VH-VL binders against e1svr5. Designs and how they scored, part 2

Target 1, 216 residues: e1svr5
Amino acid sequence: MDEQEIREEVALAERRATLYWWFASMLCRELDSDQLNTLCSESGRVLLDALAEEPSLAPGCQKLRRALAGVQVLATPQLELAADYATAFLGDHLGSAPPYASVYVEPGGMMFQHPHQQMVQWLQQWQLAVSFDGNEPADHFAIMLDLMGNLVLKGVDSPEAQSAQSALLAEMLPPMRRWVTQCQRQPGFYAALAELLLAFVSLDQTLIEGEFSLAQ

## First folded at step 1 (VH-VL)

Design in8 (framework fv_indenebart)
Fold by ESMFold2-Fast, scan of step 1:
Structure in8 (fold): chain C 216 residues (1-216), chain A 121 residues (1-121), chain B 115 residues (1-115)
Amino acid sequence: as target 1 above (216 residues)
Amino acid sequence: EVQLLESGGGLVQPGGSLRLSCAASGFTFSSYAMSWVRQAPGKGLEWVSSISGSGGSTYYADSVKGRFTISRDNSKNTLYLQMNSLRAEDTAVYYCAKDRGIVGATYFDYWGQGTTVTVSS
Amino acid sequence: QAVLTQPASLSASPGASASLTCTLRSGINVGTYRIYWYQQKPGSPPQYLLRYKSDSDKQQGSGVPSRFSGSKDASANAGILLISGLQSEDEADYYCMIWHSSAYVFGGGTKLTVL
């Protein structure tokens, strides 16, 4: 591989990692006023415009923009989003969609199942610590997305990290699909964000799978 | 181009206070953890404090706990370090550093030029 | 005892190789840690060089020459930064770093003099 190809590989990895970490930051806790202001700024518009250029991401971007416009006309947009977060992820059993893979891997809907144990093992393997307020199960989708970003960067020069990307996607995507379906029962900003996220991760898996199939 | 510009250093007497600032550009500031790392004259690097991208999590070295407060204003792309009850041992160049990912899980990929804090009578 | 120990100084001739050690305290197994290396030239901030945990888990910093490489010496419980084909511009302070017990921990630094 020549110098130009190496630079392009690194640049792509950095863009992919940045998107994984952006989604992780949006999902790990309710948006603060600074995050909301950034989304509503020129930089937020540019980001969503760039993502919308990809046909598979465009529907999610449109839904997210509509949801964002809807809360922006309210008296307290940030508090409305905080309420949306609580309803989507912290509410009672009836209307909530807790953002933990373990909830969606088995009919029981229990916490601390296989995805949590697998994530604890992977975090230890890759020497990564979670820095959240309070004690969170390791299979929170934000944690899984953050690990994915780290593996993407490591994948530039590590075959082990490339394999780990595929393994993490295989672990994350099935419960994420069920989680997004649950989120859609309460339309709003976070339901739109979850849909965009699933579209992005699905696209990323397709691109990675295509590369691996060529290796044979 | 990633750029980190520190300011706010100066000469202060023991027991005094200073507030350091770090203006960031060239990356999505709110998506990355930020840190302060200091270096006393002729000495090595010492990590001081880190803050998560959202500002929700903060970490401090034992030597500064209770005296220093790290904070950030993501709308202004600025990191802060409020230093109270300053001691002679706090004399150092203070560097603003960008973490690659979440606090404690990565490393410092970009550093500012530093701002000098001198605690002396 | 310090978590990370580095020799205060090291000198070598142009064209030779320099092996810089970063020793972990007894009771902390070097095999489980990813060790990060930084270079600092006089009057400048530190610059990230590379990280090394194993041959399958390592990364070179952008623009860092291939003559810089990382490894480990399990018997010495130490991380190693190897600089081959030493050049005058390699004269600098070198720091190792790990994440340990909810803190970033730096070694004391090694001043490399190229004579």
Scores: ipSAE 0.014, ipTM 0.468, lowest interface PAE 7.9, mean pLDDT 83

Design in9 (framework fv_indenebart)
Fold by ESMFold2-Fast, scan of step 1:
Structure in9 (fold): chain C 216 residues (1-216), chain A 122 residues (1-122), chain B 115 residues (1-115)
Amino acid sequence: as target 1 above (216 residues)
Amino acid sequence: EVQLLESGGGLVQPGGSLRLSCAASGFTFSSYAMSWVRQAPGKGLEWVSSISGSGGSTYYADSVKGRFTISRDNSKNTLYLQMNSLRAEDTAVYYCAKSRYYGSGSYLFDYWGQGTTVTVSS
Amino acid sequence: QAVLTQPASLSASPGASASLTCTLRSGINVGTYRIYWYQQKPGSPPQYLLRYKSDSDKQQGSGVPSRFSGSKDASANAGILLISGLQSEDEADYYCMIWHSSAYVFGGGTKLTVL
């Protein structure tokens, strides 16, 4: 590969990793005022406009924009989003959609199941440490998305990392689809964000599988 | 233009704590892993810690595990290093470094700050 | 034993060439590793120069002159930074680095004197 082709592959990997890490940062805790201001700024508009150019992402972008516009007209937008976060992710199991893969793979919605143990092994394999303050499960979708970003960058020159991307997507997507369906029961900012996230991750898996299938 | 500005260094007694900050500008901060690298007086470079773009994944040198915590605030373009249980061996200039992935499955340090001095002495 | 070993000092004349070595510990095959090189001038932070794994897998830092190049000596189990056409501004400490055992590992550094 010549220098231009190498630069293009690195740039694409950096853009994919940026999106995985952007979603991880928005999902790992409720948005603070600075994050909200950035989303509502010109840079946030440009990002959502760019994502909406992709037909599979456009519906999610439009719903997210509508949700943002809805909270912007309220007296305390950040507090409204914090309440939406609590309702969506921190309530009781019946009314909320906790963002952990283990909840959606086993009957009864139990924490610390197979996805947690798999993630602990992958984090150790790739020599990454994540804070487990308060025994936070390793299969939080934000942690899985963060690992995906790392694997995308490593995948530029590592066949092992490329294979790991596919394995992580296979582990993450089925429970994520069920999680998003549960999020949609209570429309709001985080339901719209979850829908956009699923559309992005699904698109990424399709593009990766399509590229490798054509190469085979 | 990429710029990294460290602050928070100073004189501290053994067993004390210190928090370093690194203000970043000129690049999309959340897209890049960030690292701390230190240099003891008259000695070579020693990697201390690295953090992924989202802040969810961290690496630590064995010499600092359990004592130091790396973190970042992407909304403020700021990297942090919380240093606890400080020892004389931690005396060094601490550099903030931007990582850029290119090739090895690891990050090279393409930009560095000017450094902030930490002296652990009683 | 240290993972990476560099000579403490090296001197050469202006216009000459300098070969700076970075030797990997016995049991660690240099052929497997991408070696990163950094330059540090007194009172300044380090600057990235280049990385080298093989002739097909190498990269030059932005603004780094072509007279800086990387290579390897398999028989010595070492990475090599070659600086040709030495200039006074090349006087600095040079560090090699690899990723090994969950860590970024720097060599001890070589002080290059140009006179």
Scores: ipSAE 0.011, ipTM 0.518, lowest interface PAE 9.2, mean pLDDT 83

Design ix10 (framework fv_ixekizumab)
Fold by ESMFold2-Fast, scan of step 1:
Structure ix10 (fold): chain C 216 residues (1-216), chain A 121 residues (1-121), chain B 112 residues (1-112)
Amino acid sequence: as target 1 above (216 residues)
Amino acid sequence: QVQLVQSGAEVKKPGSSVKVSCKASGGTFSSYAISWVRQAPGQGLEWMGGIIPIFGTADYNQRFKGRVTITADESTSTAYMELSSLRSEDTAVYYCARDHRYFDWSGMDVWGQGTLVTVSS
Amino acid sequence: DIVMTQTPLSLSVTPGQPASISCRSSQSLLHSDGKTYLHWYLQKPGQSPQLLIYEVSNRFSGVPDRFSGSGSGTDFTLKISRVEAEDVGVYYCMQSIQLPYTFGQGTKLEIK
């Protein structure tokens, strides 16, 4: 690999990690006014335009933009999004879609089963602590996405980290697909965000498998 | 093999409350949703509400106007449905059912045996 | 609330003959995930309801292949290719696309 190829690989890893952390930041808690203002700013428009150039991401971007436009015509956009977050993710009601992998894994789905145990093991293996509250179960999708960002950066020069990326994606995608289906039962900003996230993670898995296949 | 076992029949006075239990045995109780459905004598099925046991807050059919409360105790693998301010028209068989909301397909696949609640003076 | 309407409300069938039950919803049951949230249940006399068909056309485990479901959007049909004595009971369609879940009025199947 020449110098140019090394620089391109590093740049790609930085962009992938940034997107994983961007999604994690939007799922870990309600959007605050600063986050909403950033999404509605020039930089947010540029980001969504860039993502929409990818055919598999375009539908999610369009839905997210429509949801943002819908909220912005209301008197209190940030409070509407906070209510949407509570309806979508907080609660223990049939209409909610709790953002935890353990909820969507058969046969039990008890919180702190296989996905939580696996995540605790991976966080310990990689000597990572998350910036989320310590009381949060480790199989929260935001925590899994945060770990992915770290593994992407480490993967530049670590075959072990590259393998860990594939393993985490394989474990995350099946429950994420079920979670997104549940999110879509209550359409809104977070349902659109979840759909875009699933499309991004699915695309990233294809990219990782393609790079690994070419490297073989 | 999962079974849902409900508490026994009850006879209640108008204005009182009834609390029906639904205990899961054989398998995991946790993240499967538990729905409550009632059936008045000779009538059809009516969804009352449901709960995800690991979280504890329930969704309700608005028709019951704050009279229904659904709860779950994960330590005993038991869900409860309490209906207050009972009227004669609340006389019905009450069923609990396991709801596959969070898996690859949807549907209520396991049902309890039903609990007859009779409301009379 | 989504209103579910079944026709007929009752039917009598000679053993071995086919039976057909229709269900219509007041709005589309097709979700943006590509699935249609329409299910069929059977309640035999004195028993709890049991799941027959989920998501329009999928037979639940243990359900005989003489039962089939079809339809899309707002119009759905449950068919029994050859009715047997054990099929007697009340059939209900249900939607689970939005809360509250709602059921049809039920169709009573009797042997003639």
Scores: ipSAE 0.006, ipTM 0.463, lowest interface PAE 13.6, mean pLDDT 83

Design og1 (framework fv_ogalvibart)
Fold by ESMFold2-Fast, scan of step 1:
Structure og1 (fold): chain C 216 residues (1-216), chain A 121 residues (1-121), chain B 107 residues (1-107)
Amino acid sequence: as target 1 above (216 residues)
Amino acid sequence: QVQLVESGGGVVQPGRSLRLSCAASGFTFSSYGMHWVRQAPGKGLEWVAVISYDGSNKYYADSVTGRFTISRDNSKNTLYLQMNSLRAEDTAVYYCARDLRFLEWLPFDYWGQGTLVTVSS
Amino acid sequence: DIQMTQSPSTLSASVGDRVTITCRASQSISSWLAWFQQKPGKAPKLLIYKASSLESGVPSRFSGSGSGTEFTLTISSLQPDDFATYYCQQYNSYPYTFGQGTKVEIK
């Protein structure tokens, strides 16, 4: 390949990895005040405007921005988003959607199923230091997204990492689709974020599959 | 290979109009926002205008608002800048530049070679 | 509009020298700052984005630092290909604005 083509592939990988890590950071815990202030700043507006230029991402961006506007007029916006996080992902109330792949692979929703075991194996294989309790599930979507970001960067020079990207997406996408459907039953900031995330990951899978088909 | 080629520049009298074109190739033009940036001879860079991927959103620098119109034809992979009521201070090399579709952390990753517009008496 | 001011406007240097260019924003732009290199008769080339991230293909002798309102571009060991004009640009908000440029000349 010429230097221009190599440069474009590296730049694309860096953008993809950065988006995976941004989603991971947004999903792994409730937003703190600094994260909320950044999202509501001009830089956050620019980021969402850029994402919205992609037609498949635009609906998620619009819903996310509308949810942000709704909480900004309240006395304690950060506490309202913390409550939205709890409503979306914690407890056993109707509409709760725990962000773990294992919950969505079979009826009955149980932790520590195949996705957890597969993630433990991949984290070991790629020697990635994810600080988690041995009793906590490794298949939290934020952990899966973090691994994906790492594999995207490694994939520039590694056919094994490229194959791993496809395998991780195949493991992650089916439970993520069911998780997002569950999230959408309780509209709010995190439901919008989950919708935008699924749209992004689905688009990224299409991009990877298209490149492989063209390359052969 | 990404290529941006500007055309349409030339010498024009004050108060008249001129239309610039930017022909894009080597990427999916309809997926990217596009900008115009100008540079007066021997001077620095000045941002002029931006247009979204589908043409629905546009922003302009204060110095050109009401006089310049940015547009695009995605079927022809071409970006346009319609310049009306031209003034001496509009004399510059005009560049088109590509914006990122997903994440605006990398601002202008590709530029054309520019086209010179001279507004003189 | 956010005003960008560079210093110095011109500097003379020799091959092997360490060169630093400063850029100041009239209000906070966080890290939404890019550095461009322009050679006579050519379009600008992106060197650094997000204040400190090196663009792919740009030599490691280039580095950026800063946040908020004060930013610097450093060339650790100037090479013949580095004699050019350098511009900072904020992309925190529209309209995007550039500094006036810093011309790096052979001494």
Scores: ipSAE 0.000, ipTM 0.426, lowest interface PAE 14.4, mean pLDDT 83

Design og10 (framework fv_ogalvibart)
Fold by ESMFold2-Fast, scan of step 1:
Structure og10 (fold): chain C 216 residues (1-216), chain A 122 residues (1-122), chain B 107 residues (1-107)
Amino acid sequence: as target 1 above (216 residues)
Amino acid sequence: QVQLVESGGGVVQPGRSLRLSCAASGFTFSSYGMHWVRQAPGKGLEWVAVISYDGSNKYYADSVTGRFTISRDNSKNTLYLQMNSLRAEDTAVYYCARGRYDILTGYPLDYWGQGTLVTVSS
Amino acid sequence: DIQMTQSPSTLSASVGDRVTITCRASQSISSWLAWFQQKPGKAPKLLIYKASSLESGVPSRFSGSGSGTEFTLTISSLQPDDFATYYCQQYNSYPYTFGQGTKVEIK
């Protein structure tokens, strides 16, 4: 590859990794006031406008904006979103959609199953530490998205990292589809975020598969 | 409201140095790649340099490679262009511009400052 | 470097005319092309990105088309406010490069 092609590859990888980490940051914890203010600011508007240019991402962006507008008319928008986070992901499982892959691949929705074990192995293989609570299962979607961002950056000069991106997407997407369906049963900010995330990850898989096919 | 305000321009003699600044506000500066573009009086636009969102990657036009250095301070929301070994042909209005970050649309230059004039004359 | 060549360098047109400006790249840039409008004494303004996508707030009379090496900016019904110089710019690869510009003069 010449210098110009390398520069382009690096820039694309940085953009993809930034989006994976942005979703991870939105999903790993309830939004704080700074995150909410940023999302409602000019930079958040520009980001969502740019994502909405892609037809497959537009519906998710529209729903996310609608949800944001809804909470903005409440007395304490940040606290309302924090309550929505707890209800959507931390509740007693009757109306919640816990963001763990194991819940959606195993009968009965048990955590700490195959996806957790596979993630532990991948994190060890790639020498990456989990930055969450020590008791969090490694198959939390935010952890999987964080790993994906790291693999995207490593993929610029590592064929093994490129292959790992495809393997992680294959592991993540099926349970993510089930998780999003569960989230959609209780519309709101996090249901909209989950829908946008699934659309983004699905698009990225399509682009990666196309690029790898054309490469060789 | 996105605002980019350039400063540091002026008259300088050939062979000397000058540092330009661009103060950003109204968006999360640390999330965007930033560019410098110049325009000589009565001439067209010429792209000068880019710096990635975290400052780890930089690229330059051939005309300025080895003489100009782009940098940023994300804690101050400020972009810089250090211009060394200035030549008469570097005389131009220098604009800072934001690169939209998005894998689907690429990095088009979506917001520009008003520019700062640099005149290199003996 | 990818060289960008615009045609024509200058054009004169009447209000209401359909105006087209062409931009040619020295090698394929896929769809990674933007169009900018610059009025005298002002900074450039983004009109079109990714060859055909209209930037938010830009009037619908502006449209872009093309891919690979040949691109066109069209103004369907020229208005007095459209007196300006227009630039195409590739952002397929570094260094980014601009066309030489097309000055649109109202008769």
Scores: ipSAE 0.000, ipTM 0.425, lowest interface PAE 16.0, mean pLDDT 83

Design og11 (framework fv_ogalvibart)
Fold by ESMFold2-Fast, scan of step 1:
Structure og11 (fold): chain C 216 residues (1-216), chain A 123 residues (1-123), chain B 107 residues (1-107)
Amino acid sequence: as target 1 above (216 residues)
Amino acid sequence: QVQLVESGGGVVQPGRSLRLSCAASGFTFSSYGMHWVRQAPGKGLEWVAVISYDGSNKYYADSVTGRFTISRDNSKNTLYLQMNSLRAEDTAVYYCAKDRRYSSGWYGLFDYWGQGTLVTVSS
Amino acid sequence: DIQMTQSPSTLSASVGDRVTITCRASQSISSWLAWFQQKPGKAPKLLIYKASSLESGVPSRFSGSGSGTEFTLTISSLQPDDFATYYCQQYNSYPYTFGQGTKVEIK
């Protein structure tokens, strides 16, 4: 039935958008104590259990759980995760994996490349304010994930937004694969998070491709 | 627009302490990493220390590790450098510098600098 | 630590001259290189970031180029306000390091 199909499409879009924004919130800055407490709570356990039901997401969920269990037994868990964030994304660019698509598009790791220019255009097209200063590159993966969440919700009623989802994934996935490979050189919470993120985005691309071939 | 004003410099004997302050205005201080950079008289620039936007992460040059402490008070828009066990080679103009990167982390790119405050370590 | 070496240490030039300053990194820093101008008794001012990006408000006569280990700052037509010391700085990796400086003097 058409009405039921519409309701199911809206519910799926809301779940997909929530996951994109969840990942964005964990990548845009170091986890604070409230975020860590939520992730280690019953609601966080339920979320990871639900994600782990999907075979392609289960390995990432298991690694993330092991990392959380490891830091929770330490005297200052939030400070340990802050150190993990710094090791993964900050300070020494030769040993770190900065979470910007431009770094992974061209050899040499240059900033403000095509992904930045494309993101600036998309943010203007969709009339979205950025959460970052204008001097911050627009191709930070957290910004790209935030845009994706918005496009997912708009896609329920907009073929243009559906097409934009596919275009954004095509822009995001290749540099994200290279970024995740770099993150995996330093095992830890953020390496596990990056692996889970890549698995989710890859799965979502498959889901979108299937729906486009079937609907509208 | 952006202004950084250092204070607290002066003449001090070796082995003593000084605390430098940097008053920030014209930007959302609590959203940016901050650095201290120094310059010995007639010499080049040397990076000293960095502190993250929320004060949770700090890094120091090897030459000052264990002697200097960087801190900030976001409620007062003020950056500090506590300098202990001062040596003659610490004599320099100390600059407060804003990092370009918004929020989490820092680039190590100094887009705005204060006027500097002179620290002279001599007997 | 990454060592930054500038060449020349001092140069003499006249208004209207084309001035070129070179900066070399001891290991690859990709494009994570900034150029600063410092006038006597003043704080440094950011001119160029990411090797070739002109900071807002900086005159177009300033330009930067290079990647990896070799970088260049060019002033296409030197003006009186350009007599200063210029520093390169890498921000590829901690600790952040500066070149020794290049002083541009009146001929």
Scores: ipSAE 0.000, ipTM 0.434, lowest interface PAE 16.2, mean pLDDT 84

Design og2 (framework fv_ogalvibart)
Fold by ESMFold2-Fast, scan of step 1:
Structure og2 (fold): chain C 216 residues (1-216), chain A 120 residues (1-120), chain B 107 residues (1-107)
Amino acid sequence: as target 1 above (216 residues)
Amino acid sequence: QVQLVESGGGVVQPGRSLRLSCAASGFTFSSYGMHWVRQAPGKGLEWVAVISYDGSNKYYADSVTGRFTISRDNSKNTLYLQMNSLRAEDTAVYYCARGYDFWSGYFDYWGQGTLVTVSS
Amino acid sequence: DIQMTQSPSTLSASVGDRVTITCRASQSISSWLAWFQQKPGKAPKLLIYKASSLESGVPSRFSGSGSGTEFTLTISSLQPDDFATYYCQQYNSYPYTFGQGTKVEIK
């Protein structure tokens, strides 16, 4: 590759990592006032407009924007989103959609299953500390997304990290599809966010499989 | 041993109502999501509806939405399907099926089925 | 809605034959696919779940493979009890959908 091609690949990796970490930050806990203000600001509008230029992401962006507009007309938007977070992600497995891959892998919906064990191994392999509560199962989707961001940046000059991206997506996408379907039972901001996330991760898998299929 | 026994099928005229029951035994009924699946004579399988373990969540096929209602009584280990505004196209054998969880769509146990015939 | 299409709709086979049935989804369903066997006048019976996991009590001659949009059910050595109709079913998203069925009949 020439120098321009190298610069373009680095820039793409930085954009991909930023999006993975953005989704992780939105999903790891309820939005605080700073996050909500940023999403409602000009920079948030610019981000969603840019994502909507991709046809596969446009429907999710539109749903997220509509949900956000609906919350903003309420007296306490941040508290409404906190309630939506609790409804979507906290509580029993059948009434809510806990954002843990283990819940969606096999019947029984148990936490701390194979995805958790695999994530513990990967976090140790890549010497990464989770940025969330240490009592959380390691297969929380936000933790998996955080790891993806790190692997994307490391993948610029590491074939091992590139292979790890594919392995993590293979582990993450199947339970994420089921999780998103369950989220859709409770329409709202977090259901829209989950739909946009799935569209993004699916698109990203297509992009890296196109690159890695030629090499692997 | 797990058993699911359907009842309530029969011959009804279009526009009328019918209620199907499924009696469950041999397992903790209140721990499982339950489904209805139907099969028109000589045709393939069609998923109809699901209800969560506690009855709080339900989902329906578009063909029956607004006409059919799934419900359960965990104290009686019984699943129900209330069928209103019946059409000739609803003629089928109706199976009760156990799913492990609300989103688990494969069915490890099925009842014997009950035939519903909608004709004038 | 996700459309499930099976191939072939009917196949003729002899005892001892290797039989393969294909199932295609109109959208990616990952591995959220089950295979069922149905004999005339009987309820369906689960054979395979999660694309490749053999249900307890099902003979080892049955196997499943595939992911995404294309899946296969294989019977390695057909037995007399295996003449039946086979259905694939996706459980990736509601509404759940079945293939049209594949009838395995005596050659």
Scores: ipSAE 0.000, ipTM 0.420, lowest interface PAE 17.9, mean pLDDT 83

Design og3 (framework fv_ogalvibart)
Fold by ESMFold2-Fast, scan of step 1:
Structure og3 (fold): chain C 216 residues (1-216), chain A 122 residues (1-122), chain B 107 residues (1-107)
Amino acid sequence: as target 1 above (216 residues)
Amino acid sequence: QVQLVESGGGVVQPGRSLRLSCAASGFTFSSYGMHWVRQAPGKGLEWVAVISYDGSNKYYADSVTGRFTISRDNSKNTLYLQMNSLRAEDTAVYYCARDRYYDSSGYPFDYWGQGTLVTVSS
Amino acid sequence: DIQMTQSPSTLSASVGDRVTITCRASQSISSWLAWFQQKPGKAPKLLIYKASSLESGVPSRFSGSGSGTEFTLTISSLQPDDFATYYCQQYNSYPYTFGQGTKVEIK
């Protein structure tokens, strides 16, 4: 590989990691005013425009834009989004979609199950700490996405990290598909964000699997 | 192709025990939850038990709790149902079924076995 | 436990008829409902999942509708192969529960 090819691979890894961490930051807790202002700024619009150029991501981007426009006409947009977060992810009633892999993989929808144990092992293996507050189960999608971002960057010069990316995606995608389906019960900002996330992660898996298949 | 084949059924007296097996092939067994569902002669379907993909979680219908034990051996691609203290009302065809947890459809039973008949009679 | 009630328990119809089967849940199950077909001596076969999604390979004459507590399975033009018993099943929560079944008899 020449130096230009190496620089292109590093740039792609940095962009992929940035997107994983961006989604993680949007899911780990309700948006604060600074996050909302950034998302509605010119830089946020440029990001969504760039993502929408990919056909598989365009529908999610459009739904997210519509949700943002709806919230921005309200008197207290940030507080409305905080309420939407609670309804989508924290509610104890039918229609809530807790963002934990264990809820969608294990029978009965219980948290702190096998995905949590596997994530604890992976975080220890890769010497990573949980990136957000609280005593959250390690199989929270935001934590899994944060780990993916780290593995993507480490994968630039580590075959072990590249293999770990595939393993994590195999664990994350099946419960994420069920979680997104649950999110559609309550259309809104977070349902749109979840759909865009699933589209991005599915696309990323396709690209990674294509690269690894060339070794066979 | 995905296949589930049950075995171990037969005629047994009340109070005795019987063990059912379900041999899986054509898919990565260790990645799927598995269920047992039964059907008494001339009656409808009744869910019996479920086991998670790694065996760490199990749930049972109230009618069998304390008497039946679901288990699996991922190295042998086999699901089991240990049935103790059998009663006449346990007479049924027992099916094993695969849990489709990874699909956006959210449906739990995408493939079923052909069933094995258990008759509890004096 | 969530109780599932089907109506009717038995129906007789001619080839080409439009057949409708209803399923009611004792509490809201959103869209977490599947429909199965069971032919004599065979294991059940999935027809519809998530209330209205047609399983791959199932003829388009089968359709499902409904949400919450009331659901419907429709066969738009009954064929001889449709002689069977049909079951609805909720998978909103454990224990999973089935309706009592609807037997469709060809006249």
Scores: ipSAE 0.000, ipTM 0.431, lowest interface PAE 15.4, mean pLDDT 82

